# Ledger of designs, part 39: miniprotein binders against q9f7q9

Target 1, 364 residues: q9f7q9
Amino acid sequence: MSKKIYIGAMTGTSHDAIDISFLSIGTKIHLEYFHSIKFPKSLRLKVKKLIENNESSLSDLGTINKEIGFLFSKSINEAIGFSKIKKSSIECVAISGQTIRHEINKRFPFSMQIGDPNIVAKETGLLVVSDFRNMHIALGGEGAPLVPEFHNQLFYKARNPRIILNIGGISNYSFVKNRNDIWGTDVGPGNAILDAYCSDFLQIPFDKNGAIAAKGKVDHIELGRLLQNNFFKRKCPKSTGKELFNIKILSKKFLKKKAEDILCTLVEFSAKSIINSIHKNGHNNCDIVICGGGAHNKYLVKRISEMASNDIVLSSDLGHDVFAIESMAFAWMGYKRVSNEALIVQTSSKNVKGLLGSITKSKL
Key: E = the ipSAE of ESMFold2; O = the ipSAE of OpenDDE; V2 = 0.75 times the mean of E and O plus 0.25 times the DockQ between their complexes.

## First folded at step 21 (miniprotein)

Design cc4 (at its last look DockQ between E and O 0.09; V2 from the best seeds 0.00; counts 0 for: placed apart)
Fold by OpenDDE base, look of step 21:
Structure cc4 (fold): chain B 364 residues (1-364), chain A 84 residues (1-84)
Amino acid sequence: as target 1 above (364 residues)
Amino acid sequence: MSIKVTFETDDRKELWEIYYEVWYLALYMGYDVIITITGDELVVYVTLPSEEEAEKFYKELLEIAKELGAKVEVKVDGKTVRVE
């Protein structure tokens, strides 16, 4: 029998790429193919502006939703072509869309992802699963993180508790101790502020290996101020986004410092946010597995390692590509949805179960 | 005008990064392109209606090459116009 393939296509909070994973799911989860397509600079800038300004015309919002859907469609079709995987073996495509707003501390909590699944379904001719976060919210979750159950499936090792730390634009981690007990939380900033500073002030996409930051000195005044953010006072599990952790939270006085000192302080802010969260939750006596784009920031990884008392490994050291983990999670969530299998949703009171994601089809 | 852009790099991973940047650029600009990878070379073929559009397109390709550290040769109607 031909292997059943599940595609996950996601864009992170950084909105720098669409990551596309092809999974076979049997007795083991196996990554058959991975591809990453860079986000077009023009569209990246539109999305960035939309997120940072928190305003748009209805026309502009409608247009960009279609543009992102088109980008996902073309990216998925291209990845299918390069994978050499037969389209007839693909059961579904799960898409994250692009998060543009995440507001959970309101009477009507919501998470807004753009990227029209109707375009994706029509252009790919595949079943599309989308809108995972709003069902997670409807079931009493915060719409994030979505990955803890997948992290448990992928990384569980008997008698070896692990932290699976995803460093994207926002950092999150899952605590993987028991197969049937899932736990995850957002912890604070990842690369989002670092990359925003590099883009806006240095005209570079990111600080490669954290090499600029590694030459700087920490501004302890600004670091202390940033660590007082009310988000850090909230009990875990909790979610956040670029709404709380963006370039606008930095003081005008701090932004006048040397670039190396700014980046050094921002790395320290991400690292301390992670370590403080791990300690606050009592998870400080287990291995840390790092994934996401932040795993390539050698200086950030070094600072986490120096603050942690635990062994740190990359997910690559365990045979799992650091960039593929999130898109793999979407592929797996797609599988769960089309198989009518409920996912665990962490709520403030108890874990609940439900089907996550909406199904979109253009044909039978 | 017929444009042929050849990228060369010793890292096959970089060739794929170039492929996606070029593919997306062409898609965004509304051009049909043929992109081929052979050995350590990536070749882009495109036909554009004017020299101005050709120049605009291959300048964006030169920036991609620069960002990724690849060698690049641009030919317009069979004549080499840039090597970087």
Scores: ipSAE 0.400, ipTM 0.771, lowest interface PAE 0.9, mean pLDDT 91
Fold by ESMFold2, look of step 21:
Structure cc4 (fold): chain B 364 residues (1-364), chain A 84 residues (1-84)
Amino acid sequence: as target 1 above (364 residues)
Amino acid sequence: MSIKVTFETDDRKELWEIYYEVWYLALYMGYDVIITITGDELVVYVTLPSEEEAEKFYKELLEIAKELGAKVEVKVDGKTVRVE
């Protein structure tokens, strides 16, 4: 049998990582190799400034777009070398790009990812698939989350509806019940604000296991303010990003409270955002399978479990690669694109099918 | 000092727990690591400026392996210095 490899490379993880998954796709989807490296600090700070300030010169934006393109290229070439997988076996590389803006509820909705795919195609010599979100939007979708169909592929079981909850920087979930259709939505913050607070104010990468948060008390005034955001009033499907859920939404008075109370309140905010969405959509009585980096935040998982009427299962308990699912999803979407197979696009009305992802080649 | 630390376990769930622990440690210490996973094996690669820093880092990784019951091998500049 012919072994074909599909690469998915993504940024925007809660650990400031670039995650790269190598998939083989036959009768089963198999993760052949996973490669994870740190996003360079200086470039990360430039990206953070773009997202939070929503201001830049066109020249600076153009330069950063090239820098991110070279970052993806270097990372992918390094991963190929370390994997010892023959480059001739690689059918494509799908890249997420680095999201810097995501604006949907407007006359001309858009999502902006930087990381020039022409640089990636030239520097890797591979067929590149990119820009999945803007075709999703053009077809009437939200451009995010993109994972619901991949969640269906991994988790569908006849007569066994499931919620697949991905707790990354932003949380999303899929309601998996139909083999040939999807349902999914972004729900709010996951780890994004928690990790930013830990980094900016505590000089630690994140609150390991939620241990600091577990010692705190909820500030119900600030929690109430945070939950009044108009995003939570929108009907699903909906999407959001770190441009909405970052440190800047916290009041100055709240930021002067002790760290454990701040983190406790932010955990409650993430947990409440998740469970309120599940309840509002009528998905109360099926299992919740948790994946993503937030699955390891024991206090957050505890709070979700205590608010939920649902049974909670970690995707790792089902034998799945909890941290790799998103980069695997990009590899899988790359496979679909180069195979000219449509993906399902969820809209506010009828779901449609479309060919997602732009192909870039430097040679025949 | 080029460090290569290989974790091996027969339980893939434990590899992702090791991934979480290693990433926290690397971020906390400010080290630029490469983490790879193939089959039942997780590998950490890092280059550090001194033998003292190298030893401090891989001793923390050895502790992670002990806590999670994983087999571990440490190589420094291609030479095996620990196996457990």
Scores: ipSAE 0.848, ipTM 0.951, lowest interface PAE 0.6, mean pLDDT 90
ESMFold2 (binder alone), look of step 21: mean pLDDT 81; pTM 0.787

Design cc5 (at its last look DockQ between E and O 0.84; V2 from the best seeds 0.85)
Fold by OpenDDE base, look of step 21:
Structure cc5 (fold): chain B 364 residues (1-364), chain A 84 residues (1-84)
Amino acid sequence: as target 1 above (364 residues)
Amino acid sequence: MSIKVTFETDDRKTLWEIYYEVWYLALWMGYDVIITITGDELVVYVTLPSEEEAEKFYKELLEIAKELGAKVEVKVDGKTVRVE
């Protein structure tokens, strides 16, 4: 029998890309093919503006939702073509959409992902699974992180508790101790502010290897101010987004410092946010496995290592690709949804179970 | 011109180091790239307007391959132009 393939397609990693993973799921989860395509600059800038300004006309919001839907469709169809995988072997496509707003601390909590699944279903001719976060919220979760159960599936080792630390635009970690007990939280900023500073002020993509930050000095005044953010006072598990942790939270006085000092301080902010979260939750006596684009910021990894008493490894040292983990998680969540298997949702009181994601089909 | 650069290495970790370096380069140069990973191969796809820009770009990729110890093949419009 041909292998069943599950596709996960996502945006919002530390790099300006759409990442697409093709998984086979049996006794093992296997990445059969990975495809990454550059996110169009013009559309990226529109999305950035929406996130940072929290304003749009209904017309503009409707338009960009369709533009992102076509972008996903094009990228997925291209990935299928390049993979040489038969379309008949593909059971579903799970999409993250593009997060533009995440507001949990309101009477009506929501997470807004754009990218019309109807366009994706029509243009690909595949079953599409979407809108995972809002079902997670409806079940009493915060819509993030979505990956803790997937991290448990990949990284569980008996008698070896692990932190799986994903450093994307936002940092999150999962505590992997038991197969049936999942735990995860967002911890604060990852690369989002670093990359925004590099793009907006230095006209470079990002601080490669953290090499600029490694030459700088910490502004302890700004660092202290940033660490006072009300998000850090909330109990875990908790969620956040780029709407809370973006370039606009930086003081005008701080932005006048040397670039190396700014980047050094921002690395320290991410590193301390991670370590403080681990310590606050009592998870300080286990291995840290790092994944996501932040794993390649050598200076950030160094600062985490210097602040942690734990051994640190990359997910690649365990045979799991650093950049593919998030898109793989969506593919796996797609599998769970089409198989009618409930996912564990962390709530403020107890874990619950439910089906995550909406199914969209254009044909039988 | 259609450029296809294939990197090959027995070390999966090295493939992702190549991935990171190629992404930085592509973002810095402003090129729309596709990067694929299957097995022990990483492939970069890009379309560039001139032979000069094509040569400039794939020379940077050859340096990445050399620095990280990967085999590399460069195809321009389907024709192999480098194997290192």
Scores: ipSAE 0.853, ipTM 0.952, lowest interface PAE 0.4, mean pLDDT 93
Fold by ESMFold2, look of step 21:
Structure cc5 (fold): chain B 364 residues (1-364), chain A 84 residues (1-84)
Amino acid sequence: as target 1 above (364 residues)
Amino acid sequence: MSIKVTFETDDRKTLWEIYYEVWYLALWMGYDVIITITGDELVVYVTLPSEEEAEKFYKELLEIAKELGAKVEVKVDGKTVRVE
């Protein structure tokens, strides 16, 4: 019999890529095909403006929502063609959408992803699963991170608790200890401010291996100010987005300093945010497995390692697909949704279960 | 000029290091690449305007393969140009 394939498509990778993973799921989860392309510059700039300025006309927002829908559709159809995987074997495509707002601490909490799933369903002809975050929120969760149960699936080992640290634009970690339960939280910035500084001020895509940062000196005054953010005082589980961790939080005086000192300070901010959270939650006595694009920032990993009381390993050192884990997680959640299987939702009190993801079809 | 460069390695760590190096190179040169992974194979697809640019790019990819110890095949307009 033909393998059943589940596609996960997402934006917001460390390179501003669109990552698409094709999974087969049986006794084991297997990455059959991975496809990565650049997020178009013009759309990236529109999305950046939405996130940073929180301003748009309703008409512009409506148009951008359609443009992102077509972007996902084009990218998925391209990936199918290049993969040579039969379209008839594809059970669903799960899309992350592009997050533009994430506001939880309110009477009516919400998370807003753009990328119209109706466009994706029509243009691909596939069953689409989308909007995982708002059902998570409706069930009492934070809407993010979504990966902790997938991290449990991949990394659980009896008598061997582990931290799975995902360094994307925003960093999150899972404490993997119990086969049948989850624990996870967003922790703060990962690459988001680093990459934005490189792009906006240095006209480079990112600081390769943290080489520029490694030459700098920490501005301890600015670092102390950045760490005063109330997000770091919140009890876990907690969630955040790029609207809290972007260039606008940096002081004008700090931005006049040498690029190496700015990047050095921002690496320290990400590293200290991560390690402070791990220590505050009492998760000191286990390995930290690093995944996500930040796993290849050698200087950032070095700073995390030097601050940690934990042993540090890269998920790639364990043979895992470090850059694909998040898109694989969406494919896996799509699989769970079309299989009518509940996911675990972590709340501020007890964990609950629910069906995450909305199903969209263009045909009967 | 359509370029297809295929890297092969059975080490997942090396595979994703190639991915990182290729993305960095493509972003630095301003090229819109497609990177794909199937099994132990990473493939880079790009269309470039001249043979000069094509050769400049795939020579950099050959160097990545050499430094990281991967097997590599370069095709230009469907014709195999290098196997290492």
Scores: ipSAE 0.845, ipTM 0.953, lowest interface PAE 0.5, mean pLDDT 90
ESMFold2 (binder alone), look of step 21: mean pLDDT 83; pTM 0.816

Design cc6 (at its last read DockQ between E and O 0.95; V2 from the best seeds 0.89)
Fold by ESMFold2, look of step 21:
Structure cc6 (fold): chain B 364 residues (1-364), chain A 84 residues (1-84)
Amino acid sequence: as target 1 above (364 residues)
Amino acid sequence: MSIKVTFETDDRKTLWEIYYEVWWLALYMGYDVIITITGDELVVYVTLPSEEEAEKFYKELLEIAKELGAKVEVKVDGKTVRVE
């Protein structure tokens, strides 16, 4: 029983899963157990509708908030049972919630996650840490990405600046220079549009290894149009979500093309978004470590490698748990919160420190 | 039919390649799987309505293990059916 366990549970993964990581944290961060299950289809469709339409009744929103709370609860309790880790050793569970809106570049910036932490606290009997993003925003940050400090913890290499490129639905990267200098930004689409096209038009979950895309030809007209999105004109650090990068941004003319050419163009869009951002920020003279689900899209990685002036390696080749890094980050942030340790919040001017995450308990 | 497929490999990279392949397959076939990783083991759990669907699915998982060079054990309703 001497090990203290911290759980991180998240949705919004590139492979449409609920990922749950169990960490022990001492001199090293260790992944003790990882549990991944499918986001239920009916509820996923409700969430997709909320995000894409930006419209719902208050009653429907309230109901979905409870349903997601029960989904997290059921998934966490299942993971505990399968892990055979004693529940008494679990110090907290940190939940991402399910993001439905993320609107920062405006007068009253906000990020909205559903999944009622009161339900999770009641149903698991555990201390719950939630809502990391809104304190980040309140302190002048973007609310996303949240991972840069965790990336710094995992990937810091003395005298070797590194880019940690996470290719999820949205791509983000951290510039890891020293242990305390936290820098990160969202950069554009990752897999979000690729996977939506595969699901909606090809009846496959995603383009495995980028094999279909590899056969296609780039539509340079559509690519040029896609790259004109105002998000790419914003200064870093910046943040975005699937509400900006989804199937609706594709022209009807483009959607009439062969699947291979559509996917090829979308890979190029993701790769150019990433590399253009790295170049604009002056980070083109350090190594890139790729993590996230897109690290396994061989064609996308190939295109990034061919555009980059940087050396590229997969985080898995360095022995890291490439698909678990984000859920591990939530577990780690939960640990920081229950330890009353501040996290570094990146702002448009100066980095600040703050306590991220709200604590919810059902009992003493 | 309760299926438990255990993959074992001494390489973290291979474990996550198996994870990627299994998720693609499960999503493509429409199966609600549980995937777990502890140490060097990746385990796939699924309940399917028939022996025919169970056999179809775990045969695909055996192919993944063969292609990636992982050890694999298949249990159906708690009974070991394959070890490779």
Scores: ipSAE 0.863, ipTM 0.958, lowest interface PAE 0.4, mean pLDDT 90
Fold by OpenDDE base, last read:
Structure cc6 (fold): chain B 364 residues (1-364), chain A 84 residues (1-84)
Amino acid sequence: as target 1 above (364 residues)
Amino acid sequence: MSIKVTFETDDRKTLWEIYYEVWWLALYMGYDVIITITGDELVVYVTLPSEEEAEKFYKELLEIAKELGAKVEVKVDGKTVRVE
């Protein structure tokens, strides 16, 4: 029998790429093909403005939703072509969409993703699964993180509790102790502020290996101020976005410091946010497995290691791909949805189960 | 000109290190690349306007391969131009 393939396509990684994973799912989860393409600069700037302004015309919002739908369609069709995988073996495409707003601490909590799944279904001719976050919210979750159950599937080891730490633009971790008991939370900043500073002030894409930050000194005054953010006072599990943790939160006085001192302080802010969250939740006696783009910031990893009580490894040291885990999680959630298998949703009271994601088809 | 650079290594971890270095370089140079990973191979696809820019870019990729201990093949317009 031909292997059934499940595609996961996501935006919002540290490098503003579209990551596309092709999964086979049997006795093991296997990444058959990975495809990463740059997010178009013009559209990236439109999305950035939309997120920062928190307002748009209905016409502009409608237009950009279609533009992102075509972007996903083009990228997925291109990835299928490059993969040499037969389209007839592909069961579904799960898409993250582009997050433009995430508001959980309101009477009507919501998470808004753009990228029209109807365009993706029509242009690819595949079944599309979308809108995972709003069903997660409807079931009593915060719409993020979505990966904890997938982390349990990949990283569960009997009698060896683990922290799976994803360092993206925002950092999140999963506590993996029991196969059917999921726990995960956003913890605060990842690399988003670091990368924004590098782009805006140094004209480099990011601090490769954290080499600039490693030469700096911590500004303890600014670090202390940043750690007073009300997000850190909230009980876990909790979610956040780049709207709370971006370059605009930095003081004008701090931005006049040396680049190495700024980056060193921002690494320390991410590292302390992670360690403080782990300690606050009583998870400090567990091995830490790091994944996501921040796993390659050697200085950030070093600072987390120096603050942690236990050994730190990369997900690649365990045979799991570092950059593909989030797009793989979408592919796996797509599989769960088309198989009519409920996902576990962590809530403020008890975990619940439900089907996550909307199905869109243009043909039988 | 179409450029295809194939990296090969038995260590999957090394492929992700190459991925990280290539992304930094491509973003820094302002190139629109596609990076793919299948099995033991990482492939970089890019279209550049001149042979000079093509050569400059793939020479940087050859240095990445050398530093990280990967085999590398460079194709320009479907023709092999380097194997290291």
Scores: ipSAE 0.900, ipTM 0.966, lowest interface PAE 0.3, mean pLDDT 94
ESMFold2 (binder alone), look of step 21: mean pLDDT 83; pTM 0.813
OpenDDE base, look of step 21: ipSAE 0.868; ipTM 0.956
ESMFold2, fold request of step 22: ipSAE 0.846, 0.853, 0.845; ipTM 0.952, 0.954, 0.952
ESMFold2 (binder alone), fold request of step 22: mean pLDDT 84, 84, 84; pTM 0.826, 0.820, 0.820
OpenDDE base, fold request of step 22: ipSAE 0.886, 0.899, 0.888; ipTM 0.962, 0.966, 0.963
ESMFold2, last read: ipSAE 0.835, 0.845, 0.852; ipTM 0.949, 0.950, 0.955
ESMFold2 (binder alone), last read: mean pLDDT 83, 84, 84; pTM 0.816, 0.822, 0.821
OpenDDE base, last read: ipSAE 0.869, 0.303; ipTM 0.957, 0.712

